# VH-VL binders against o27280, part 85

Target 1, 266 residues: o27280
Amino acid sequence: MDSMNVPEVLEIKRIVEESESVKTFIFSWDFRREVRPGQFVMVWDFRDEKPMSVSLIDPVRSEIGISIRRVGEFTDRVHGLSEGDLLGIRGPYGRGFELMGRDILLVGGGIGMAPLAALADEATARGMRVDALVAARTADELLFLDRLEAAGVNISTCTDDGSCGFKGFAHERLLTLEENHDMAAVCGPEPMMFQVMRILDERDVPAQLSLERYMKCAVGICGQCCLDDTGFRVCAEGPVFWSQELSRVREFGRYRRDPAGRRVPW
Key: E = the ipSAE of ESMFold2; O = the ipSAE of OpenDDE; V2 = 0.75 times the mean of E and O plus 0.25 times the DockQ between their complexes.

## First folded at step 3 (VH-VL)

Design r2 (framework fv_azirkitug; at its last look DockQ between E and O 0.79; V2 from the best seeds 0.00; counts 0 for: pae E 4.7 > 2)
Fold by ESMFold2, look of step 5:
Structure r2 (fold): chain C 266 residues (1-266), chain A 121 residues (1-121), chain B 107 residues (1-107)
Amino acid sequence: as target 1 above (266 residues)
Amino acid sequence: EVQLVESGGGLVQPGGSLKLSCAASGFTFRTYAMYWVRQASGKGLEWVARIRSKSNNYATYYADAVKGRFTISRDDSKNMVYLQMNSLKTEDTAVYYCVRPSYYEGYFDVWGQGTLVTVSS
Amino acid sequence: ETVVTQSPATLSLSPGERATLSCRASQSVGSYLHWFQQKPGQAPRLLIHDASNRATRVPARFSGSGSGTDFTLTISSLEPEDFATYFCQQYDSFPLTFGQGTKLEIK
């Protein structure tokens, strides 16, 4: 059997509290199973299984990190774990980000900074100039600022309430930033990504956006991660899509689907 | 600017006690493990103790030479790390550095200026 | 415990010369080997982490190489400010251990 499709039970090696609501769980990892920024894994707590983005990819130390926001019953249980406790990991799955050029813009909202932090590490290791726009509702929800600074990333922040950096939404701050990027990578709340995508398209900046949808099988068979109008499966054709692929999607930025496939407002 | 400032060093007799403090600023203190490292004349650098973050239950680890005599602790509300040193010996004489590791640990990133502890009759 | 041994103990060179400092671990530490510079009366300063990665604001004349048990710090062309003591340190296993140091002296 392919170990990618069967959960491997791994010990939690380290836990880092990134914020009051977000923790990063670090595991030993055999990099014969390659992992790329933008890919995800299925995390199994022996009761339920949820997709989580890989936020740390360290082949030199043979480690991966998975950042998890506490948002419900599953993530509450995982946040209650300690080092040495066990989780099942299945994957990686999905299409990762593709780097191009010498100058990259990262635009992340909330936990969406997790896959972008991994991408920032790769981009800086390749010698690219990395600018990051880090967005949250409040200052205490801004993620990975210390880590990004240590990696040499140029950081701009914005908060809805103005408690740190620019007061307003990520797309509003983006309008005030320089337009000298070869590409952009975007991840966060879908309404934010829609607004950011529109601006980047107007500026003719190639953009890749990472989407999160409810998933069950992680290999594209069950259809629970499908987008309207195209049949794209986030786990198979994404989670990273080019902006031109998403321009064909009627539902993007307008609503989401619950596990039963019903339309639910953002 | 990331800064670590030690205090509490001084002269103490063998068998005595001393408490070192380290004030941290310029970074998100609560997410980092914190370390004490000492340097005696002619002995080089020696790791003394580690304390982990709250999410890792403030777990502690000590060098054998100080185990049972020294206690590392932290106060995240004040951005402070402490080293309580009991039953001091002359071989504990050193400059004590407060040290911050890299973000996910793996190397010593930031060092304080050090505080001198002298254990002598 | 993993013993870390540096050589030479003292290295006497002139400005403009190339310095090569050696560090050997008693068992493999992978890439978890780091280099520090210490000037008299100062705290150590991180130069190289994970064998070969230059720390922030460290001049390009400093480079590190090696893996496993054998590591080298190279200073390509010595500047007057580079005459100091250099330590290597392993972070693979506890107790974390340092080499005894190499003192780089002006000839």
Scores: ipSAE 0.192, ipTM 0.669, lowest interface PAE 4.7, mean pLDDT 87
Fold by OpenDDE, look of step 5:
Structure r2 (fold): chain C 266 residues (1-266), chain A 121 residues (1-121), chain B 107 residues (1-107)
Amino acid sequence: as target 1 above (266 residues)
Amino acid sequence: EVQLVESGGGLVQPGGSLKLSCAASGFTFRTYAMYWVRQASGKGLEWVARIRSKSNNYATYYADAVKGRFTISRDDSKNMVYLQMNSLKTEDTAVYYCVRPSYYEGYFDVWGQGTLVTVSS
Amino acid sequence: ETVVTQSPATLSLSPGERATLSCRASQSVGSYLHWFQQKPGQAPRLLIHDASNRATRVPARFSGSGSGTDFTLTISSLEPEDFATYFCQQYDSFPLTFGQGTKLEIK
């Protein structure tokens, strides 16, 4: 049996409050199992299972971190856990980000900053120049700012209410920035990503975007995360896609499928 | 811009009490655990106390040498961490440092300038 | 508790020379060993974290190595500003413990 597909029961080593709604759960990790920024794991609380992005990858300490936003019953239960409690983790799954060039732009919204924070660590460790546009509804919802600064990331913030940084949306702030980069990585609300991708394409900046879809099996079998009309499986061919790939995906930025498989507009 | 500034040190008699304060600025204070570390003159460094963040219920930890006598606390609304020192002993004489760990509490990356506590008759 | 022992207690060298400082833990601490630099009248400054990672703004001449129980801090070519006391510290288990320090002085 492939051990990757069997949940390992892991002890929560540490819990960090990133915001009122986001916590990072840290686990010991055997790095003989490689994990890349942009990949996800399936988190099992012995009742239900949900895909979560890896937000911390620390080979030195043999630890990974999973940042989880409280949004429903499953995440409510997980947020109620304490250090020393157990969770089932299987994976990692999916295609992660690929780093290229010298200068990289990260554009993240809300919990979308989770995989980008991990990518930022890798990029800076490689000696890359990293600019990050961090977006949130309010200042209190901005994630990983101190962490990113400690890593040497140049941060620009924007908030819907103007409580921190630029008042407005990420794509609006991006329009005010004239500098180009060798590559961009984007993760956040899909309407945000759609607008950001459009701007990056116009500027001829290669971009990778991480999609969020309902995923059940994580191994490309059930088809619940298939994208119209390409048939791309977010769990197998993604969740990270190049902008050129997403340009072929009709539903991108327009709608998604709910757990019942119904089309739901963004 | 990250800064820690200790205050409250001074001369106190054995058996006396003193409360140290540390003002934090330039970072999201509430997400960090905070530490006190002390150093006697010409000696090494000694961990004194630890207080965790709200997400960890402000759990506190103490070195055996100060357990039962010292109390670490924090006020996130003011970006302050405190060390209440009771029943002070001459061996408690030291420079006391307020220390911030790394983001996920892996190492000590920010230190205050320290405040001197002298316990003497 | 984990006892951390440094050697030598004092190291006398000249600018331009190579310095090698040792730190030994009484039990394995993995890579959870950090190095600090302290100058007289100043607070300790993080130099190396997790055995081999230079902290921000630390010159390339500083390097750390080791794992388990034996660790080494190396300064490839000493600069005048490098003469100070160096402490190692384990962050594997509580209570957190520091070495007694190595004083690097000018010959």
Scores: ipSAE 0.760, ipTM 0.890, lowest interface PAE 0.8, mean pLDDT 95
Fold by ESMFold2-Fast, scan of step 3:
Structure r2 (fold): chain C 266 residues (1-266), chain A 121 residues (1-121), chain B 107 residues (1-107)
Amino acid sequence: as target 1 above (266 residues)
Amino acid sequence: EVQLVESGGGLVQPGGSLKLSCAASGFTFRTYAMYWVRQASGKGLEWVARIRSKSNNYATYYADAVKGRFTISRDDSKNMVYLQMNSLKTEDTAVYYCVRPSYYEGYFDVWGQGTLVTVSS
Amino acid sequence: ETVVTQSPATLSLSPGERATLSCRASQSVGSYLHWFQQKPGQAPRLLIHDASNRATRVPARFSGSGSGTDFTLTISSLEPEDFATYFCQQYDSFPLTFGQGTKLEIK
């Protein structure tokens, strides 16, 4: 096993409250271990281990950031930590996003904006033009707007309730945007990603989508390693996929699995 | 778009008190640490105080020259940061700047226009 | 505390000339060294952060280099608006400290 496959105990250098439910934890990182946007790490609180996308990659400062949404016991405990406390980190794991072309579109929903914020930093550093469509249920759930603005990203927002920007869903807002892009990267709730992918396919924009539900498969903790109709093994090839790979998967964006493994509509 | 506007400066006698205010707009104030930096006429810049965000329990830190005399505080509901200055000395005479660091706190990014504090008899 | 020292105190040059400003830290600050420009009656303006990264809307003629204890700010070809005072600042350790400034003036 490479050093990537053993947990390293790291001190929390800084904590930033992104919203009432999301915090970013920043650690010093040795960039001899390369990290790319779209990759994830396993976060260990010395009791449980969970996969988390890397949301900040800063080789200038020798730092990485991990953004964590409060959704259960593990994340509640981690949110209770302070600067100076310790967490175990191993990785990175998974396939990251690939940048191509000059002009790119990022479409993020909720916490899905976390890996896209890291991608935005890399794209702007390469001199690319970046448009970001940031979607959430309410204004309070929109993430990284100030960070994206500071990076020079052109930002569009939408909220389901109309509390900020366009009132409606990401795909509805996308239909009102006129600019062509060389590629897109999409991360968020699967139904949102499916609708966005269909529009991008019609516009002939190649898209990369991050399937968060399969992150643990990439480290050998398999839940569901195969997608419908393809035999595609997410644990070997994800979590980031091109839209052409997902377009033939009947389950993507239409069904989820309950705890018993049964298909349930989104 | 991003603005920091200081107020509360003026003339005060040695031993007196003064409270500076800084009104922030154009960004999500509650997420940022905030700083005060001062500059005496024709002199260099001197860091005064820092207050961190709620996620770091509003931790404060002061330059030795002002520790015990100055108090930095914030009101996130009003997008305000304050500097309460007590037991003022003639050496405290300076333009006081309210400063916002970069998003994850690493350099001074945005400065207010400053407010002049003169400590004289 | 980490002391940062700038040299020269005053630099007299003509428009079109190259300016080289130095900043030395009393102990290593890694790359956590930043440069600011200040004109009379104005607040400081960030030019370069983290030794070599140009801030937003700062002209390409400004560049920074160095690491550890020795840092340089270079202005490749001076414009009239560049005649100002320049400060360096370390952000490696508290207390945060600034250099005494280099005043760039017209010859």
Scores: ipSAE 0.532, ipTM 0.773, lowest interface PAE 2.1, mean pLDDT 88
OpenDDE, second read of step 4: ipSAE 0.717; ipTM 0.878
ESMFold2 (binder alone), look of step 5: mean pLDDT 93; pTM 0.942

Design r20 (framework fv_azirkitug)
Fold by OpenDDE, second read of step 4:
Structure r20 (fold): chain C 266 residues (1-266), chain A 121 residues (1-121), chain B 107 residues (1-107)
Amino acid sequence: as target 1 above (266 residues)
Amino acid sequence: EVQLVESGGGLVQPGGSLKLSCAASGFTFNTYAMYWVRQASGKGLEWVARIRSKSNNYATYYADAVKGRFTISRDDSKNMVYLQMNSLKTEDTAVYYCVRPSYYDSYFDVWGQGTLVTVSS
Amino acid sequence: ETVVTQSPATLSLSPGERATLSCRASQSVGSYLHWFQQKPGQAPRLLIHDASNRATRVPARFSGSGSGTDFTLTISSLEPEDFATYFCQQYDSFPLTFGQGTKLEIK
């Protein structure tokens, strides 16, 4: 077994409240272990372990950030932690985003903006033009707006209730935007991603999408995150997929597997 | 769009008190730590105080020179940060800047134009 | 506390010349060293953060280098608007501390 598969116990350096339900936990990181936007780590609170996207990659300060949404018992416990507390981190795992071209479009929903925020930093650092469509249910759930703006990202917001920006869903807002991009990166609720992918395909914009599935091992052996028909393992072949890969995945945008392996509709 | 505007500066006698205010706009104020930095005429810059965000329990930090005399506070509902200055000394005379750090509090990236505090008999 | 010392105190140069400013910390601050520009009657402006990263809208002629205790700000070719006072500042530990500044004046 690779040493990367052994959790490293790290101290929480800082905690940032991104929203009512999302916190970013910052850790010291040895960048001899490379990490890319779109990859994930397994977070261990010494009771349970969950995959989490890396939302901050700062090689200058030797830090990474992990943004966690409060959604269940595990995340409830993690959200109760303080600076100085310890967590186990192993990884990174999975395939991250690739950057190409001059102009990139980011489309994110909710916590899906976490890996996209990291990608935005890299893209802007490379001198790329970055447009971001940031979607959420309400204005107070929009993530990383000030961070993205500071990085030079052109932001368009979308909220279900119209409390900020376009009233409606991300794919609806996207339909009103006619600008062409060299590539797109998408992450958020799968129904959103499905609709966004369809539009991008029609526009011949190469797109990468980050999927979320139940992951147990993170190393492609347990099969819990296997996608039907293709056999793709989200933890190994993903979580970032190209649109042409996902076009082969029948379950995409339709259902997922729960911890028991049962099909659960989105 | 991001802006910090200080107010409350003026002339005060030694031993007196003064409260500075800083109005923030153009960003999500409640997620940021806020700082006060001062500069005496023709001198360098000096960190004065820091107040962290709500997520960090509004923790406060002070330079040794002002500990026990100055109090930094904030009102997130009004996008305001304050500096209550008591027992003022002549050496406290300076332009006081309200400063916003970067998103994750790594460096100072936004400064107000400052407000002058003069402590003199 | 970490003491930050700048040199020289004053630097007299002409437009078009190269300027090199030094900043030394009494102990290692890693890359947590930032540079500011200040003109008379104005607030400081961030130029370089984390030793070598240009802030937004900072011209390419400005560059920063160094790590640990020794840092350098370089202006490759001085423009008239570059004549100002420059401060370095460590953000490694509290209390946060600034250098005393280098005044870049026109010869």
Scores: ipSAE 0.565, ipTM 0.832, lowest interface PAE 1.1, mean pLDDT 94
Fold by ESMFold2-Fast, scan of step 3:
Structure r20 (fold): chain C 266 residues (1-266), chain A 121 residues (1-121), chain B 107 residues (1-107)
Amino acid sequence: as target 1 above (266 residues)
Amino acid sequence: EVQLVESGGGLVQPGGSLKLSCAASGFTFNTYAMYWVRQASGKGLEWVARIRSKSNNYATYYADAVKGRFTISRDDSKNMVYLQMNSLKTEDTAVYYCVRPSYYDSYFDVWGQGTLVTVSS
Amino acid sequence: ETVVTQSPATLSLSPGERATLSCRASQSVGSYLHWFQQKPGQAPRLLIHDASNRATRVPARFSGSGSGTDFTLTISSLEPEDFATYFCQQYDSFPLTFGQGTKLEIK
């Protein structure tokens, strides 16, 4: 058997192009290693490894999917792979989302929609009403709209440039949505999540937020994934946090830390 | 909202050729594999061909009954999938359906209304 | 190739009755077995995918079960609109293959 701390070499079963910059890689998965929405895996291309959120969890087909945005050398190499090629996968890691109530609001920005798509599948399978606000800079970067629609999700969109749906940012669109929800789940750039969290807090909607801090550390023992004031480590104690927990983190949405431990504005 | 509209069917003599077209709308066409499935009058369904998306190098697969005679192709800029049918035989007579699979190509999700191809002398 | 066989060829029942339709694969297809409903003059409509998952907007009276080689489609209480032909299909291996169909007729 393999340890979750040792990469298992898996064959890429299928590749789906989600957008010009995002692909979903699908692997056969042994569900004796349970995977929940909001968790991530370490993807190893035999040179470097990076954390990637699980975007598809399908125990019926014994498959998982990992959605990867092309942003640098590692992701460029992975995007160059084809069906039948091999990648190392280890995990899953981190705290997943918790579902409660009957109605859930999902707010996703860019690639942050990936873990929320997996959550949408679970919520709909449980019979929950799912409303999703899908945000991106342009229409071409809106992710998973066809998948969410097929799952019966009620979709609202917004783009920064107005190329699809509401013209503006996720939090601006959210202000026009007056529905009460039992809970919310939010994933995207930290500045977006901070603004969304504030609105949800004012509406007394409990929210879980997933921090997309991509780090080399897989088990949460490195200082780079720590949050100031609380001591939270994203890869060990996250990536999913309740809004009440994040409201006590003074740096959330304002700054991050570089390798030297210095505060860097978003 | 999601629509697949087939065209190009008709009557043709054995040995002739026809090109079927399928116009897709209401979804992000270029991310999906696309299929052709046929059904002879009063008979069962038969898979004919598959073309994968660009991320899978537009790989094509054919049923043995049509291999070497039929060619599936697509034009992502026009949201079109095609089936070029050559050396037609009477047993190719059927309604031809354009089919969109599920998002991850695991089941047939959306079917067009079909276009009738009759191969008869 | 994987041969898929449906039984019975024709099933005659009355509205309100339970219908049970069988599908058998010549080799294991896991859970990659789907059910379609077809009415005369119409394209097939997806009903159940991956053995047991009801497709969007399909009524709760339809259910699927099974894995490996033996699969069942059940309609708990027939409505008049349910009298149609039902096809199963395996999606495990190429060539993709369909059963010959079960025609559900009013008794």
Scores: ipSAE 0.051, ipTM 0.632, lowest interface PAE 7.1, mean pLDDT 87

Design r21 (framework fv_azirkitug)
Fold by ESMFold2-Fast, scan of step 3:
Structure r21 (fold): chain C 266 residues (1-266), chain A 121 residues (1-121), chain B 107 residues (1-107)
Amino acid sequence: as target 1 above (266 residues)
Amino acid sequence: EVQLVESGGGLVQPGGSLKLSCAASGFTFNTYAMYWVRQASGKGLEWVARIRSKSNNYATYYADAVKGRFTISRDDSKNMVYLQMNSLKTEDTAVYYCVRPSYYEDYFDVWGQGTLVTVSS
Amino acid sequence: ETVVTQSPATLSLSPGERATLSCRASQSVGSYLHWFQQKPGQAPRLLIHDASNRATRVPARFSGSGSGTDFTLTISSLEPEDFATYFCQQYDSFPLTFGQGTKLEIK
């Protein structure tokens, strides 16, 4: 048995409310099990198990944080927990982000900012210049702005409704940014990531994209991991992919397949 | 400036062979799939063959009408795609177009000027 | 195979008029339906891709609509250079198939 495949029961040390719908749960962590930005853990409430991105990695305090959005029964139950309550944590799993160059761009939509917040911490600790484009539907759904600012990140915001920053979508805001970057990391809704990837590809900026919906495949609990005629198993090497790898996946950001194998647009 | 220039068309007898060439320029050729599409005089367009890029193992796919008789190939070092046509029939008479699809292969983006193949005794 | 059928075979109109061209697929192709213009002696030119997206340098008077099995190409105000043959093509399934064409001619 691999030790990472056995859930460890951990006490919730601290809870931070990031927004009305998002909380970060903080646990003591033994860093003999290395955790990298872009990796995820399986969170077990003793009834159901779900994958969650690691949003805080703090070796100095020996803590990790896991940010969870309230969207259904499992997450509703977890949001009802208090400091001192127990959760099972298994992992970490998946391929994390790779940092390269001196100037990096982070583009996050909604809860997709969670793994990017951990990446921002590592990049700034390395002395890199970090620009973050933080996107959400409304101002109150923008995540981690105070944390990013405290880390020295240069922040641009956009909201669909114009309630904060640029009025529009992440890719529309990105078109107004002049600076070139050595790499980019992107996480959010798949249509957003596809549009952002196209712009970065045209600018010759290598991009890494986190396909959060395929985290389940990395732990072997999803059978729908081969997304196009190439036979590539996205989840086996995910959740983080270089844009060049995703260029082989015709379905990314454009369509999915129904049970008969026919294309269904997003 | 993307260009596709076909050559090798001409008059050939039934049962004969002909090899078409397409010279590509103005884009990163080795990352794109390449197609051949034909059109008989005054008639509609008909897909003939596809060859994918190296990252897709140069996979080929053929229309039923030409399967076993035609072979599509490419030489990435020369930015060339080819169509070897064997056992030609009168119904293969058409203008043959070299076509570059969109990067994700979901529409035909750039067409060459075409080369005429006439199969007649 | 998915059969693509265009109507009408010929459409006779005058400059300044609106043209509406139809394309029907024998089974759903989602939005993976594209329109091409072809003038005599020339290669086809992409006009509309993915049902409704106008290709680069194509005039704004050209528009596409539809999904599933029924698609329309509209030219809002015909210019003399628009009189040509128009083909639709599905790119949902192999073999890739084209309509037989609609010839747009001057009345």
Scores: ipSAE 0.000, ipTM 0.404, lowest interface PAE 16.0, mean pLDDT 84

Design r22 (framework fv_azirkitug)
Fold by ESMFold2-Fast, scan of step 3:
Order: sequence, then structure tokens, then C-alpha cells
Structure r22 (fold): chain C 266 residues (1-266), chain A 121 residues (1-121), chain B 107 residues (1-107)
Amino acid sequence: as target 1 above (266 residues)
Amino acid sequence: EVQLVESGGGLVQPGGSLKLSCAASGFTFNTYAMYWVRQASGKGLEWVARIRSKSNNYATYYADAVKGRFTISRDDSKNMVYLQMNSLKTEDTAVYYCVRPSYYEGWFDVWGQGTLVTVSS
Amino acid sequence: ETVVTQSPATLSLSPGERATLSCRASQSVGSYLHWFQQKPGQAPRLLIHDASNRATRVPARFSGSGSGTDFTLTISSLEPEDFATYFCQQYDSFPLTFGQGTKLEIK
């Protein structure tokens, strides 16, 4: 609730192992600082600070949850922590998801289901019909299926190797789902999101997409990371964008940038 | 579709032992803490034991009335929870329920049908 | 330990009437109080969690209210299937404790 942007040191109240590589860390939270699905926090282990999407928002229990995948040195250290240990949390930051209409489609890939799980909770609490397409490389990497089922969400699964549900990619499964939706929310690997966006645009379904690489831009940390010549507003707030905003970005789904700023194909 | 099926109840003499089993199905068992709760005839519910998931180091907690006599354990490879009951007393006579809490441990969500344990001579 | 006390012990009503059941904790439990329904020979069934949140597939006639030490379960218009024993439980601190139950019986 302070105007200063200072990390609050919080105790890890609970840890839930979502999969071999993903854990959810739960903290008591003062909801005088409002948190919305799609927003992120900066997680500080007293050595390094990284942006993480909020995956659980529970004002009744006064708790938030942050789901973290083990992908490098910082996340390896955080995964080594236990209940009672301390982490610095700063935020929330960024533009969250907006809900409209009566029916929503969620399309999540891997850890991208984390912000979508929080959104599913809010959508169901508002009385919306929620359909979720949960995609991963293998069955072991599908996240939050039990949590989504408990919330009353209609679930479809998709794995690249066919170990659970439809065999193939998220966009291929989406083509077999002919349900109408008032809106969609998408989060996962950028190539997946690009393909899904194209199908939703063809169906005239407004979609919001969450992009990890724009989280630092949303807090003003990096001014050079999204420079391009397409006429897109370079300083637009993230990480959540409407599909029409992303359709103007030439690099979305096609190219990334290396540390030197050079374009590299996905 | 989520089910908890209990077994192992029966009649046993004071000072005897009994092992209860709970077979879980229809959910990702290894991510949940599991509980045992008992109820004596016509009386209220009483928490007995708790075992947490691997992420919480399989931590165990017991009600004072059973501490040192009962042991809760689990086998994640078989989706099983156990309650080993030793040095049984007549006051341990009750229906024993296997219970799954909510996903992030906030309330008791799913209950088994219970198994009756009678301790008498 | 936190002691949880329910009142009345028995409530005799007819179908169509409103039922109000009370639960009191010996110290504040915040909103971490839950309500269960139990029919003879059956396991308890979750009705309300965290004081006021109705569990999945629980009819709208059931509602919960309260915080801290004083909590209420209300059934707006009794149906025949509602005559059962109701328990409240705190999940704020260990050991977890339950009320002694309120038996709702047909008049």
C-alpha cells in the first residue's frame, strides 16, 4: 500500500509440488494491495530478482501463490527453499487480464497455465462458463488439471507426444474445438500463442495474450527490448496484450532477439 | 470420480494392533496432504493424524490422544495412505475416515465412507 | 486448543421453515471455519468452506456468515433431505477441532 517500490520480505507459508519441475509457493498477502490475474511480482532471493506471474489469488484466506518452473540458477535456488524460509516480493506490476461476456476460452502451454489458473478462479467466481485447453510436451508437464476441475472448468488436454489427450500442438487441437466464446486468454510459448491467435482472429474471438518478455518493459526496466519498425507503440504496457495489438508486431511468433539485439528465428 | 476407499477395520482386543488402509483414485494423489479423522458412536468428529506431501518432507502430525501409538504413512507409487494403530484402548473405538483436504490445504474436501474399529474384550 | 461450540444441540422444524445454526470459537479463527452435513450411516459432506463459500453442487438455500468467533449456517427453506446433523470445524490452528453437532429433526 506504500507508494515506494520496495520489496516486502514474506515467509513461505506452503509449498505445493505441481510437477517434477514446477512448485507453487504460497504467502500471506495484505489485499489492501490489490492483485489481478495476469499481473506479476518481482521475486527476490536476496541475491537476484526475477519476474513471476501470480498463479493463486485468494482474498478470503489472505494468500497469493506464485508458481515457478526450474529452468536455471535462480529458480534452482528458490526450489531448494522450505516452508518458513523468506523471499522478497515486490509488486504487483503490469496489466492484468480483462473479463467480458459469458464464455471464456483459456489456452495454456506449460507454465503459461499459472496466470490462467488464477484467471479461471476469477471467471468462475463471476459465473462465466470456462473452457480450458491445457497443452504440454508430455503428460507429466500438464499443470493444474485437478485445480481447474475443482473450480468447475471444462478441460481439454493436448500433448505433443500423445501421452495424454489429443496428440499434437495446441493450435491443432483448437481446430477440432468448434465451441463459441465471447473472449479468450492465451499464455505459453510464443510460437504456440501466435498460431492460436491466428485461429481466434479468424473466428472473430477477441483474445488477450500474456508475454513473459514484456514483463520488464511493464515496470520500466528495459527501454530497448521491443524496438521495431512496424508502427507498434514500443512502450505499451504489458505483459497482457489484446490480439489486435500483437498483430502489428512483426517479430511476434517469428523472431526473437539475442543479447546483442539481433533477430534470431524461433 | 474422486474416491477414497478404506479397509482394515474390525474387532480387536485392548492392547492389540490394527492397520488401516486407504486407496485413493481419480486425482493426483502425490500432491495432496492426507488425514485420518475418527468419530465415536453418537459423538463428534476428532482429528487423528496428518501426513503432508513430499514437497513438505512427508511431515506428520498427531492428536495428543494417539501420539506414540499411531503411525500415519503413505505410498505414493500405490496411491495409498495407512494408519498403523498399536496399543489400542477401548476409547479408540470409532469409525475412522480417510480425508483429502482442498488442493492448497484449507478445508476437508473429500471423505471416505469410513471403517469401523471396535476395541473390546 | 481452540474449542468450537455449537447451538442448539437439537432443532425441531418442519419442511419449508428457516433453520439457523450457530457456531462459536473460543478464540478468533478468522474466516477459517467450515460446515459439514452428516446423515446417519454416511460420511460428512462439505457444505460451506471459509465461513461463507458454498461448496460445489450445494443448493443455494444453504448460506454461511460470520468471522472471528461467531458463525452462522442458514437454510432458507428446509427440504426433507436437509434433516441431518450439522458440524462446524475450525482450520485455523492445530489441533483441528469440530463442534459437537446440531441435530436437525422433523417436527
Scores: ipSAE 0.012, ipTM 0.564, lowest interface PAE 8.5, mean pLDDT 86

